VH-VL binders against q9nrl2r1430to1533. Designs and how they scored, part 223

Target 1, 104 residues: q9nrl2r1430to1533
Amino acid sequence: GGVHELSAFEQLVVELVRHDDSWPFLKLVSKIQVPDYYDIIKKPIALNIIREKVNKCEYKLASEFIDDIELMFSNCFEYNPRNTSEAKAGTRLQAFFHIQAQKL

## First folded at step 13 (VH-VL)

Design d59 (framework fv_erenumab)
Fold by ESMFold2-Fast, scan of step 13:
Structure d59 (fold): chain C 104 residues (1-104), chain A 122 residues (1-122), chain B 110 residues (1-110)
Amino acid sequence: as target 1 above (104 residues)
Amino acid sequence: QVQLVESGGGVVQPGRSLRLSCAASGFTFSRYYMHWVRQAPGKGLEWVAVISSEGSNKYSVDSVKGRFTISRDNSKNTLFLQMNSLRAEDTAVYYCAKGTRFYSSGYGMDVWGQGTTVTVSS
Amino acid sequence: QSVLTQPPSVSAAPGQKVTISCSGSSSNIGNNYVSWYQQLPGTAPKLLIYDNNKRPSGIPDRFSGSKSGTSTTLGITGLQTGDEADYYCGTWDSSLSAHVFGGGTKLTVL
């Protein structure tokens, strides 16, 4: 023992994907539509990538999974001004994540 | 200034009860896992219990299960440890400590109180 | 008593380097993040290292942590008299659903 179950990570990712505020986080930001994104954000990530890592059993500790989710939110707040719909969605989804992550 | 202050320790006879309190200030108390850790005279650190941010998840060391209850009042920024059926081996300095992460019991502790002494004698 | 094993004592002269080891199992060090704590006589513990190898604000770079398999090590360079203290490793044990500490190592600077 000693490792959190991978099914718990998938359940939490599914809850995040289903949340009304997940829309900025479902897939990587388009380089074509947002050309300066990858000049500013050095470690891009999104829920589809995190889910793939869960499915490939790449998370050995709950902390590794949580770090990737927090990186996703950190990227959102770094790139998007505070009054944008993206930043507001990120703030609400992050609060939801913190409540759900208590179960891990 | 981030601070934790314990109180409620004292000298009691075996089989009695004590309730310890820990007053938190300088951080958003309601967002963090909170721990109790004890240290018997001349001995090392022994973890006692942890409580999640909302109080919905609790864990404790086997030797205190059924006797000690951890709880919190987020409206008063206060952590509690209710200690029933006290034994001589419960004699220790009791520290409250804040988890480094707001979402899990599995991480270390970055803020510690000064401790309150519990002596179970006779 | 302690689930994690540390040497009871280490010693070295001022300016020298010491390492303090801590050994566990897959249910604790092997699968979870490790922290290290310093306890000066008569004081509460102080966090030195978290997440295996990270220092909190205010901890000098003379202190370092590392983890390999089921063991972790605290390194202290440039020893000072003020480093005399008890040092504890700590982590979560998933089999026990509990935090566990090492037995502590007393560092003496002669």
Scores: ipSAE 0.000, ipTM 0.593, lowest interface PAE 13.7, mean pLDDT 87

Design d6 (framework fv_erenumab)
Fold by ESMFold2-Fast, scan of step 13:
Structure d6 (fold): chain C 104 residues (1-104), chain A 122 residues (1-122), chain B 110 residues (1-110)
Amino acid sequence: as target 1 above (104 residues)
Amino acid sequence: QVQLVESGGGVVQPGRSLRLSCAASGFTFSRYGMHWVRQAPGKGLEWVAVISHEGSNKYSVDSVKGRFTISRDNSKNTLFLQMNSLRAEDTAVYYCAKGTRFYHSGYGMDVWGQGTTVTVSS
Amino acid sequence: QSVLTQPPSVSAAPGQKVTISCSGSSSNIGNNYVSWYQQLPGTAPKLLIYDNNKRPSGIPDRFSGSKSGTSTTLGITGLQTGDEADYYCGTWDSSLSAHVFGGGTKLTVL
């Protein structure tokens, strides 16, 4: 805990949000647009929720922050078939995240 | 039934190569990070390497960098460790282990194989 | 030399309680989830605790984990002769970009 660790999480979330492949992850999936999503995905999450948790200092460990980001990717791969644009974006964004997060 | 089975160990001379395999069954292999961990005779556990669920990210302990390469084939549910330029200090039982998540950081290893023995001697 | 420090051995009688310590730094235990492993002689390691204090299915509640700052402990209550084993803590080290294990603690039930 502390300002230094919060700054690192904030910077990484900003980089993820700005990445070309962030579009499937910016906000929670719409129940109207994708009605079966919440029947399949039991722990929905998105970058706007993670950013809010970072801003409220809710992550006490790097592993808690990484866990939430990984949940986001896990949900993507659980719901979306491999050959979809969503799954492909998720694969590239997750690889970017792993490189950026190696020092966390 | 969830299990991991290692193979490919043996006795080799220094400077030679071995390729270890780990066959996974009973879980969705492509969803988890995979580790290699070794244990020299009478010694403790030493982590060797990890590979992410799709193979995009790989990390290894410094003493094997440039000599060992971790890889995976998700279509065959198989993890590999290519070991080049083997040294006497690489003599150990090699375990493959399943991570609890996609990522390598701090999540633990919940399924372990029984290990395969590598002996490097002249 | 191990990055995480454990006592080399601990001893207790059947039915007693033991605590095994593991000390690290801000780059490992201080920043990441910790796991604990049991290794019976001649066998592969078995996960006892993950995410600091959670038990996998099949691990009895006699085993518990706790974490404070840069240290973690494994607690074993109602000690049994079958608990004689080596115990290892483990976590990710952010500075090394590597998983690290403690040196191991041999538990003897007298």
Scores: ipSAE 0.062, ipTM 0.742, lowest interface PAE 6.0, mean pLDDT 89

Design d60 (framework fv_erenumab)
Fold by ESMFold2-Fast, scan of step 13:
Structure d60 (fold): chain C 104 residues (1-104), chain A 122 residues (1-122), chain B 110 residues (1-110)
Amino acid sequence: as target 1 above (104 residues)
Amino acid sequence: QVQLVESGGGVVQPGRSLRLSCAASGFTFRRYGMHWVRQAPGKGLEWVAVISSEGSNKYSVDSVKGRFTISRDNSKNTLFLQMNSLRAEDTAVYYCAKGTRFYSSGYGMDVWGQGTTVTVSS
Amino acid sequence: QSVLTQPPSVSAAPGQKVTISCSGSSSNIGNNYVSWYQQLPGTAPKLLIYDNNKRPSGIPDRFSGSKSGTSTTLGITGLQTGDEADYYCGTWDDSLSAHVFGGGTKLTVL
């Protein structure tokens, strides 16, 4: 992975964070508020963690970055049934991501 | 400690209305999806409706669509089912049930009330 | 016609094991977690299994669940007379946007 890939990741994460449907994904789910979350979700992740990894240059390939974003959506759909506001937000944000990721 | 108590059932004529209530205690009501499930005499379980934790999402079985409305009041820890235009086939025991997930309405019900009986007859 | 198919009845002797099947499709069991419920005569349903194979606190390990493809199975070992009940599978159906239950299986212990 090159320098141009890292700057593209930063731009995409910023676009995701600013999207109206990013609210379920901005930070890790609270263990205090949702105690069963970590029994179900074994690889928790959120946009703030992904952004930190981008800033620390931990993604060497676009595929590694895409995998972490897709893990975030997969976790959402694993925990939240389709009729939840979280899952609906996730569905719309994932569609937005797929369009923007074509630029990677 | 965790419990659900239904009320509002009774005997009504076809075309009339009833409002069922479900009082919740012993858990943080606002954090869970809530369901209504019914069971006609001698028949199996039939899911009726669900409402999300904040009340923003609602789903109901097609046979009650346009007649039944599920709602909740999180400040009073109470779930409601408004039943309009009642039909003989709505005769059943109606159970209130809590979803198994925080903030989610699907994937099972772990706490059930004792049920309230609705009989629609002429 | 129910979208989830269960046998109407099953029977076995005390101490034996039984399995109760529940068959669906890709829009329900195939794509979603399944739960199993026990209903003793005259009582409200009780959750036995959630998320395909997990037991709530207080449910003994002689009750087990499994899911494979579009089918799920409830297993009961060490059968007791107190297990006589109706058993229901349940899950979300994506096509209906509704939770669905199987038709129920009456377990008789003789």
Scores: ipSAE 0.007, ipTM 0.633, lowest interface PAE 9.5, mean pLDDT 87

Design d61 (framework fv_erenumab)
Fold by ESMFold2-Fast, scan of step 13:
Structure d61 (fold): chain C 104 residues (1-104), chain A 122 residues (1-122), chain B 110 residues (1-110)
Amino acid sequence: as target 1 above (104 residues)
Amino acid sequence: QVQLVESGGGVVQPGRSLRLSCAASGFRFSRYGMHWVRQAPGKGLEWVAVISSEGSNKYSVDSVKGRFTISRDNSKNTLFLQMNSLRAEDTAVYYCAKGTRFYSSGYGMDVWGQGTTVTVSS
Amino acid sequence: QSVLTQPPSVSAAPGQKVTISCSGSSSNIGNNYVSWYQQLPGTAPKLLIYDNNKRPSGIPDRFSGSKSGTSTTLGITGLQTGDEADYYCGTWDDSLSAHVFGGGTKLTVL
């Protein structure tokens, strides 16, 4: 339902934010620190944006919420080579997300 | 080349069992939910069951609950449907289909096998 | 009876456009992404539209999808004889915890 799904989305985002591997995903990548990021990544997103969308009731379907999280991971793997700490953190966090999201 | 190949269909008497297999190739099988969909002769599509990417979440249509079990072996890129206590109304072509997402309620099915025929008759 | 309602048949002339409707409820179309499938005689279904209005690679832009409330439509422009097929809408149903398909619409190009 709508209310229960919003509660589940908030719980999941909080779990992701608190996960040890969330550090590459907490906020949008800085254009100053990583100037070529926005040349490569056309749909940037981060957990703080997703959480704000949850709080504003912008997700009408569980699929919309899951798609935004998957976009976040897709961006990570597109920009970061597989051997980077960012890509490794993304792999572990995505696996955790896949397990938790099956509750939705 | 992305493909799904079903096998295990046949002609059986009511009350018997069959196990269908679906061999996947050309994509990361362990990343996607997988579905079984059937179609009785001259009828429309009827969804049967789904299993999430890691196998932890499963759903099936009420008419097959307790009789059919969906499972997967990600190490072998294979999807299964164990069909027990078969009935005449289970007669259909059974398609294996890849979900567009990892989770069971993941909506669309973008890759389909050619189907395997199951006929339940005396 | 199918949970999702489609007209059993639709007809249009070559080169013209046609729309196929699919009606459901809040527990299915109203709360979930919709897909559309084409089934040519003797073949497996082929995904035409997913996530309400997106086309898979290889599907011509003659095919389009839209969703409004508890209904969805498939649009086909520039009709060709090769478009003669059965068309199915599909989505998840929250109350059934099951994927559901419409009953199918037979498209005749005459």
Scores: ipSAE 0.006, ipTM 0.662, lowest interface PAE 9.7, mean pLDDT 89

Design d62 (framework fv_erenumab)
Fold by ESMFold2-Fast, scan of step 13:
Structure d62 (fold): chain C 104 residues (1-104), chain A 122 residues (1-122), chain B 110 residues (1-110)
Amino acid sequence: as target 1 above (104 residues)
Amino acid sequence: QVQLVESGGGVVQPGRSLRLSCAASGFTFSRYGMHWVRQAPGKGLEWVAVISSEGSNKYSVDSVKGRFTISRDNSKNTLFLQMNSLRAEDTAVYYCAKGTRFYSSGYGMDVWGQGTTVTVSS
Amino acid sequence: QSVLTQPPSVSAAPGQKVTISCSGSSSNIGNNYVSWYQQLPGTAPKLLIYDNNKRPSGIPDRFSGSKSGTSTTLGITGLQTGDEADYYCGTWDSSLSAYVFGGGTKLTVL
């Protein structure tokens, strides 16, 4: 809800975007490049969508913001087998997120 | 073990139809994109079509559009290629292939069947 | 014509090293993962390399892949007579909405 919370969300999104392991999460998965993604993932989301929601003040509570980030990681692990570079990047980025989210 | 087995090939006259089948075992078929790839005698590999895991998205090469239809039955772990209005240039070994990951319908193929031969001649 | 360009043939002696090139464009190799396939005479293709540079289980480390810009290469070291085969690069082409293969390279081990 407040100005402080919105600034914290923006800062955390920026830190996630800058992380070396953010590459699978920067934009929505391309339907042309990955035709079966949307058959499997029913609630797609990515960092650019989350950042836009932050900028439009669509998150009223920290829990709503955290839920969208966790959905992003959940989608990654549902779609990508554990041995993939995407899943490994997601595992490391999620751990980083959990540490940073303690500041929220 | 992960395995794909094609069937349905044969010798047919131009203008006729064939339906190829590919039976999958050893993996969760419904989670992977599936491909058909062909190879004419003495020539290279030519990708034909792909179908997404749930069947909602399909892509094929222009030369077969309107004639070939890819489909799948996830309850039977089976992939199909319905081939209508066959031409001499469709003569090839047809391979069924599994994508490398859940999201790999467009990204390469890690399991291949042994192929089924289609010969279109009068 | 193939949208991915490979040399038609390469040759070397047992124990030597070869590299097989594959050139494309931004809509295919430039934006997508590349795979390499080996086809022994009379057999189905076998995946050698996926995601530009990764080996499936059971593929020896003599086989390697690399990608730079719109080109990719397959490297084979310690050549063996059993490596005689056709080799294909492959990737998705986002402008065609199609998977594309290179024209294939026949490797002869003399």
Scores: ipSAE 0.007, ipTM 0.607, lowest interface PAE 12.0, mean pLDDT 87

Design d63 (framework fv_erenumab)
Fold by ESMFold2-Fast, scan of step 13:
Structure d63 (fold): chain C 104 residues (1-104), chain A 122 residues (1-122), chain B 110 residues (1-110)
Amino acid sequence: as target 1 above (104 residues)
Amino acid sequence: QVQLVESGGGVVQPGRSLRLSCAASGFTFSRYGMHWVRQAPGKGLEWVAVISSEGSNKYSVDSVKGRFTISRDNSKNTLFLQMNSLRAEDTAVYYCAKGTRFYSSGYGMDVWGQGTTVTVSS
Amino acid sequence: QSVLTQPPSVSAAPGQKVTISCSGSSSNIGNNYVSWYQQLPGTAPKLLIYDNNKRPSGIPDRFSGSKSGTSTTLGITGLQTGDEADYYCGTYDSSLSAHVFGGGTKLTVL
């Protein structure tokens, strides 16, 4: 996206961070806490990294921003069985994102 | 050192076209989003359009959508505003402005040109 | 025309402090960075404040910005006759997908 889309991305990331279900996504999974995570997930990402990329103007297209958010959810569902608290939080937050992203 | 210089303004009749140019110097033009802002005589500032650093993304205020087109040539450090189907209400001083960072929407405009006057009259 | 509301004028004596308000909504000031601009008569606007409260190089510390909720204020201390100008707040509005300016405030030094 453009300059206005990048500002909208920052607003959307803030909304995601403030959501009750954001807790699995705020920061990268710790290698010490979950050592097998990085054997399974090859492209780790989190909201703090996405926000930093928005602030550094690394997204040239809205699709690139959306792809990173979707990668974050995809990683969640790949690592966490769908009956876990993490996967349930991810499902709700992804639905919220899809509704809010309609404004982009 | 850092400066923006607008040109291309003038007096035209309603329905005609003008192309404004903004020559940039003293900074790496290709790194920054660029804006056009206008000001009608005795009135306040009105944002017109923005273009991203690479030129792939462009946005304009609804009142000029379909009539005005913003573009840039990074090889020549030049910003353009193509103004078609001009109306009396487009009469204003047009300023070229540089964003404070690559996305300047909401972040500010730190370098402004002196403006070029567009008068649409019969 | 403007979605950001500023008082049309403000006045104060030399040496005094003045504050200029700018009120918006969640779609603009509430969720975005704010900038303030000074426009001396017959000149182009000049950036005074960006990112809510930061000053560009060369702007004296007499000028300050603050943001709270959906409102922002520009503060000027040690008011000087050379501060007579129009002052504009500016930010992005997500509902309009546009950068917006306040209507402007004319500062008169009495």
Scores: ipSAE 0.005, ipTM 0.553, lowest interface PAE 18.7, mean pLDDT 86

Design d64 (framework fv_erenumab)
Fold by ESMFold2-Fast, scan of step 13:
Structure d64 (fold): chain C 104 residues (1-104), chain A 122 residues (1-122), chain B 110 residues (1-110)
Amino acid sequence: as target 1 above (104 residues)
Amino acid sequence: QVQLVESGGGVVQPGRSLRLSCAASGFTFSRYGMHWVRQAPGKGLEWVAVISSEGSNKYYADSVKGRFTISRDNSKNTLFLQMNSLRAEDTAVYYCAKGTRFYSSGYGMDVWGQGTTVTVSS
Amino acid sequence: QSVLTQPPSVSAAPGQKVTISCSGSSSNIGNNYVSWYQQLPGTAPKLLIYDNNKRPSGIPDRFSGSKSGTSTTLGITGLQTGDEADYYCGTWDSSLSAHVFGGGTKLTVL
């Protein structure tokens, strides 16, 4: 919980955003394009929201930041069947996150 | 095969301590939140504690806060519950259960162990 | 004291339909996914329904779940003697930062 840790959170979010597999996670799922998503997913989140929370210093603990990222992946696997490109991207990006999160 | 096996239960006197273990197999243990749930004889299910996939976030039922500690060792696929200052009211079958989500507040439990019995009596 | 309210018992005849209710508040059922569990005598609980209305593999379609507002229901059609068990609803409570269960409903096949 400090300025140094906020910089580490920002760096990690930027690395996630830059990753080739970030495309399902950059912004909230469109209700127009995926109308049943919000009937199924009760705690929607995306990288743009997480990054905004980092910039506003809303994460007091590294665990809160990690839990929001894990919620994002959990939502992906809950909504998307395992054989989808979304679920496969999520699996790879989550593995990358787990390696990078060791810095926190 | 996906399986959870609890151990460490027994009979202890009030005020003493006991540590429960739960051995996980057949799934990637480090990716899921893990729960302890208990059931007193003839009573309903009572949730005890949860630990997030990486062990960074923990929540406890008010009845056990300050006395029980949940922990995990992902390298050994093992979940623990350290129970201190035991009371007669802690007498129950203790189940470990796998969360349906990677985060602590993840709504449901899809895999359950068979339970281990803890009896607190003089 | 349970945070989620279930009837203590329900009875129905073989082949009938039965519905078990579970009532909560906005901090639990209203804002979070609900699960339902079956517990046969002397056994560990078994997940029947997750995410309000989804069945795990191996759960027959005669079991169904639904959620409306701050309440949820478990429906069982084609009731069988082997369905005699205790049934529990469960969810996360955001105000308590805790998972909560209903008090349980004992289903008897008459």
Scores: ipSAE 0.006, ipTM 0.592, lowest interface PAE 10.8, mean pLDDT 87

Design d65 (framework fv_erenumab)
Fold by ESMFold2-Fast, scan of step 13:
Structure d65 (fold): chain C 104 residues (1-104), chain A 122 residues (1-122), chain B 110 residues (1-110)
Amino acid sequence: as target 1 above (104 residues)
Amino acid sequence: QVQLVESGGGVVQPGRSLRLSCAASGFTFSRYGMHWVRQAPGKGLEWVAVISREGSNKYSVDSVKGRFTISRDNSKNTLFLQMNSLRAEDTAVYYCAKGTRYYGSGWGMDVWGQGTTVTVSS
Amino acid sequence: QSVLTQPPSVSAAPGQKVTISCSGSSSNIGNNYVSWYQQLPGTAPKLLIYDNNKRPSGIPDRFSGSKSGTSTTLGITGLQTGDEADYYCGTWDDSLSAHVFGGGTKLTVL
């Protein structure tokens, strides 16, 4: 991927971070407060890690960037029951992401 | 009563396919990860596959990757194992089992079915 | 060969105590919760211990589990003839992305 693709990824990550429903996704779940999370979720990821990968030019294809964002949502739905605030926030943020990803 | 009932086992020739089903009752099926575990005649337990509560995450043992597919239908409280390209070494009793926690990959198994027998022979 | 190592057999008299060992590595027992299963002849496995040392409802307190480093043990006190069975340890393996079982230990009550 080019510089323009990396700028598009950065813009999209910033929009996700600013969204009201981003709160479960801003940073990794605390291993001290939720130790069983890391026994269940084997590929933890969060927006701060994805943003760092964008800044380091680690995404060569748009599909790789999209896969990491989708992994983040998949982890949320795997750990959190459907009716939790986390899962509901994830559902709304994922829908927002799908609309914004059309710009990629 | 909390119960798992397997079906779909039988005798098949090498290279053919078979689909196993597991009917769950007495608990909220959609809240738990589900496993398939097999046991060859006179051998120990071998884990086959797991599927998360909503089907978003799946893992399987390397020897069945590309041949077996685990799936679930939460509206019908049913777990499936699609078994393609069957080999003699797939001969075993196949158990479905419920995860101890209401999420998906890698936890212990607290409810087991009685098993269904799959025999792969010519 | 099993990823988790158990002795093939153990034996003791009624009323005695036995321990069954299970050893693994940092990618499995060392990093993850362990479960123990009992399989009576001709039956499906039954969960005895989960989360290293917890008993499901209906499992008597004479069954206990413990974990230290990359090893775990199942303890059975007050042995009964009905305890004759195969016993399996199990856990997740991070490097394989798979659940693994020990090879099983046959318990014989003298």
Scores: ipSAE 0.000, ipTM 0.565, lowest interface PAE 12.9, mean pLDDT 86

Design d66 (framework fv_erenumab)
Fold by ESMFold2-Fast, scan of step 13:
Structure d66 (fold): chain C 104 residues (1-104), chain A 122 residues (1-122), chain B 110 residues (1-110)
Amino acid sequence: as target 1 above (104 residues)
Amino acid sequence: QVQLVESGGGVVQPGRSLRLSCAASGFTFSRYGMHWVRQAPGKGLEWVAVISREGSNKYSVDSVKGRFTISRDNSKNTLFLQMNSLRAEDTAVYYCAKGTRFWGSGYGMDVWGQGTTVTVSS
Amino acid sequence: QSVLTQPPSVSAAPGQKVTISCSGSSSNIGNNYVSWYQQLPGTAPKLLIYDNNYRPSGIPDRFSGSKSGTSTTLGITGLQTGDEADYYCGTWDDSLSAHVFGGGTKLTVL
């Protein structure tokens, strides 16, 4: 990946972080408040971790970046029932991501 | 048709034990946190206990710690409350309630049973 | 005493609007989702609002919820006699590691 690809990943992560529906995804789920989360979700991830990976140039391919974002949404829908605020926020944010990801 | 049906209530003397059951149907029981909530005659709602979807994590209100144990059997779609060393202040209608999430803490209870009455009397 | 504070009663005439407040602290309402429940006489509680402001299917839009800081409010517009009930707020308390309910508010519709 080139400089243009890394800049595009940074821009997209910033846009996701700024989105009103990003609140469930900003940081890893708390083990104290949600103790069964890590028994169910085997590959936890959040926007702060993805952003750190972008800044450290750990994504070699756009597909790797997209896979991490999709894993984040997949974890949300696996853990949270469809009628919850987290799942509804995830649905809206994922739709926004799919539109933006067309530019990658 | 989502429903919860409680049973096992009755009149019991102080110091004795009762086991409440809650039979769940119409939803995937093993995917949700489950709660017990009680209401003393003429008083408000008091939360009693919660159990996580797989039974690994449990919390209860301080006034029942060491006396009450929440448990579940996902193979039978059944929630339990074992109540030991019962006291007069445990007299209440006991409701079984489904959490809106897999871990029910703070997230609301969207399905409630009709309740089962426990009277601790001498 | 309850950890969450509600007024013990409120009253209004049919067709009017009423708001029921619920006040807590940073360890409960301030950091967690709030739900509101309606309990008609002789019945089990019914969920009116979850996740601060969402209505379950079948709850009319006359019922609304909001949260600001360490307080939450249930709003009921177009009051009907069938709305006479006890109303409870509820949330998780991080300090107690327990779910807590408000003391309840009796709504009377004249």
Scores: ipSAE 0.035, ipTM 0.721, lowest interface PAE 6.7, mean pLDDT 89

Design d7 (framework fv_erenumab)
Fold by ESMFold2-Fast, scan of step 13:
Structure d7 (fold): chain C 104 residues (1-104), chain A 122 residues (1-122), chain B 110 residues (1-110)
Amino acid sequence: as target 1 above (104 residues)
Amino acid sequence: QVQLVESGGGVVQPGRSLRLSCAASGFTFSRYGMHWVRQAPGKGLEWVAVISSEGSNKYSVDSVKGRFTISRDNSKNTLFLQMNSLRAEDTAVYYCAKGTKFYSSGYGMDVWGQGTTVTVSS
Amino acid sequence: QSVLTQPPSVSAAPGQKVTISCSGSSSNIGNNYVSWYQQLPGTAPKLLIYDNNKRPSGIPDRFSGSKSGTSTTLGITGLQTGDEADYYCGTWDSSLSAHVFGGGTKLTVL
C-alpha cells in the first residue's frame, strides 16, 4: 500500500485511540499484573504497536491492517469472559471499527 | 493524597441556576470516568450523571436531562455540573466521585468528595 | 422506589454476622459488576466491595460480597458498633444507560 492507505490507517488508529472504549487496548497487558495472560494469548498486540507499524509502512494491504485490529479484538474475547468490562468495551469498539473500516 | 473537593452549592430559588465544581488531586484525572451522585435529606443515594475520561461520552438520569449538563476540563483537573431550571426536588448534598474505570459505563466509585449542599427553596 | 431492592433495615448483636441482600434484574446485576458502599452518619459514602467480590486496600476481610444471577449479597462478620451505617448496592443498568443504587439498608448493632 501507498501514501493514501497509510493516511487512512493513521486516521482510523487515532479515532480508535480517542474512543472511550480504547482503554483495554492502548498498551500491552502487563505480565506482572496479569501473569496468566501470556500463557493464553500467543500473539499479543495493542494500538500503540499497530500505530508504530502504520508509521513504519509495515502494512502493504488494507487486509493486513484489518487483520491486526481484529487480532487485538480476538485476543480480548479469548482472554476476557463475555460479562467483563474489558469484553464489553471490546464489543463496542469493534462495532465502531467495523463502521469506520468500510472507508478503507 | 487522592482527593476530590466539591464547591458551588448554596441556597437558590426555584427556576434559578447553579454550577458545581469538583477539584481533583493525587491521581491522573484525565484517565478516569467521573460521576455526580446526590442525596436528598434523609433519603438514599441517587446517581445523577457520568462523563467519560476524555469527555466524549455522557449519560445522565432522565429526571435531569435537558436541565443538567456534566462537563470536565482535564487541563484544570476539574469536573463540573451545570444545573438549570432548579426544582425543590433537586435539594440534596451533591457528591463528585471517581469511577474505577476509564469509560462512562465503568462500575464502582472508589474516591468520593465530602459533598456540597444545594437547597432549592423560596 | 429504587430499581435495586434492599431490605430497609437489619440488626444483629456485636460479634455476630449479618447478610444484606440486593435484588435486581438481568439488565443490571445479572449482566454487570456490583459494588457495595458504607455510609456512616454525616459522612460521604465509602467503597467496600467492587467487581462483585473484591475489597479495596484497607477494607478488612470480614466484609465480603457475592453475586448469584440477578441478586448480590454483602456479608459482615464479627459485627462491631462502628459498623452502624447505611449500606448501598450499586451497578450499571444497560437498559437505562444509567448507574443505579439500591434504596439502602440501615444496620443497627444492638
Scores: ipSAE 0.006, ipTM 0.572, lowest interface PAE 15.1, mean pLDDT 86

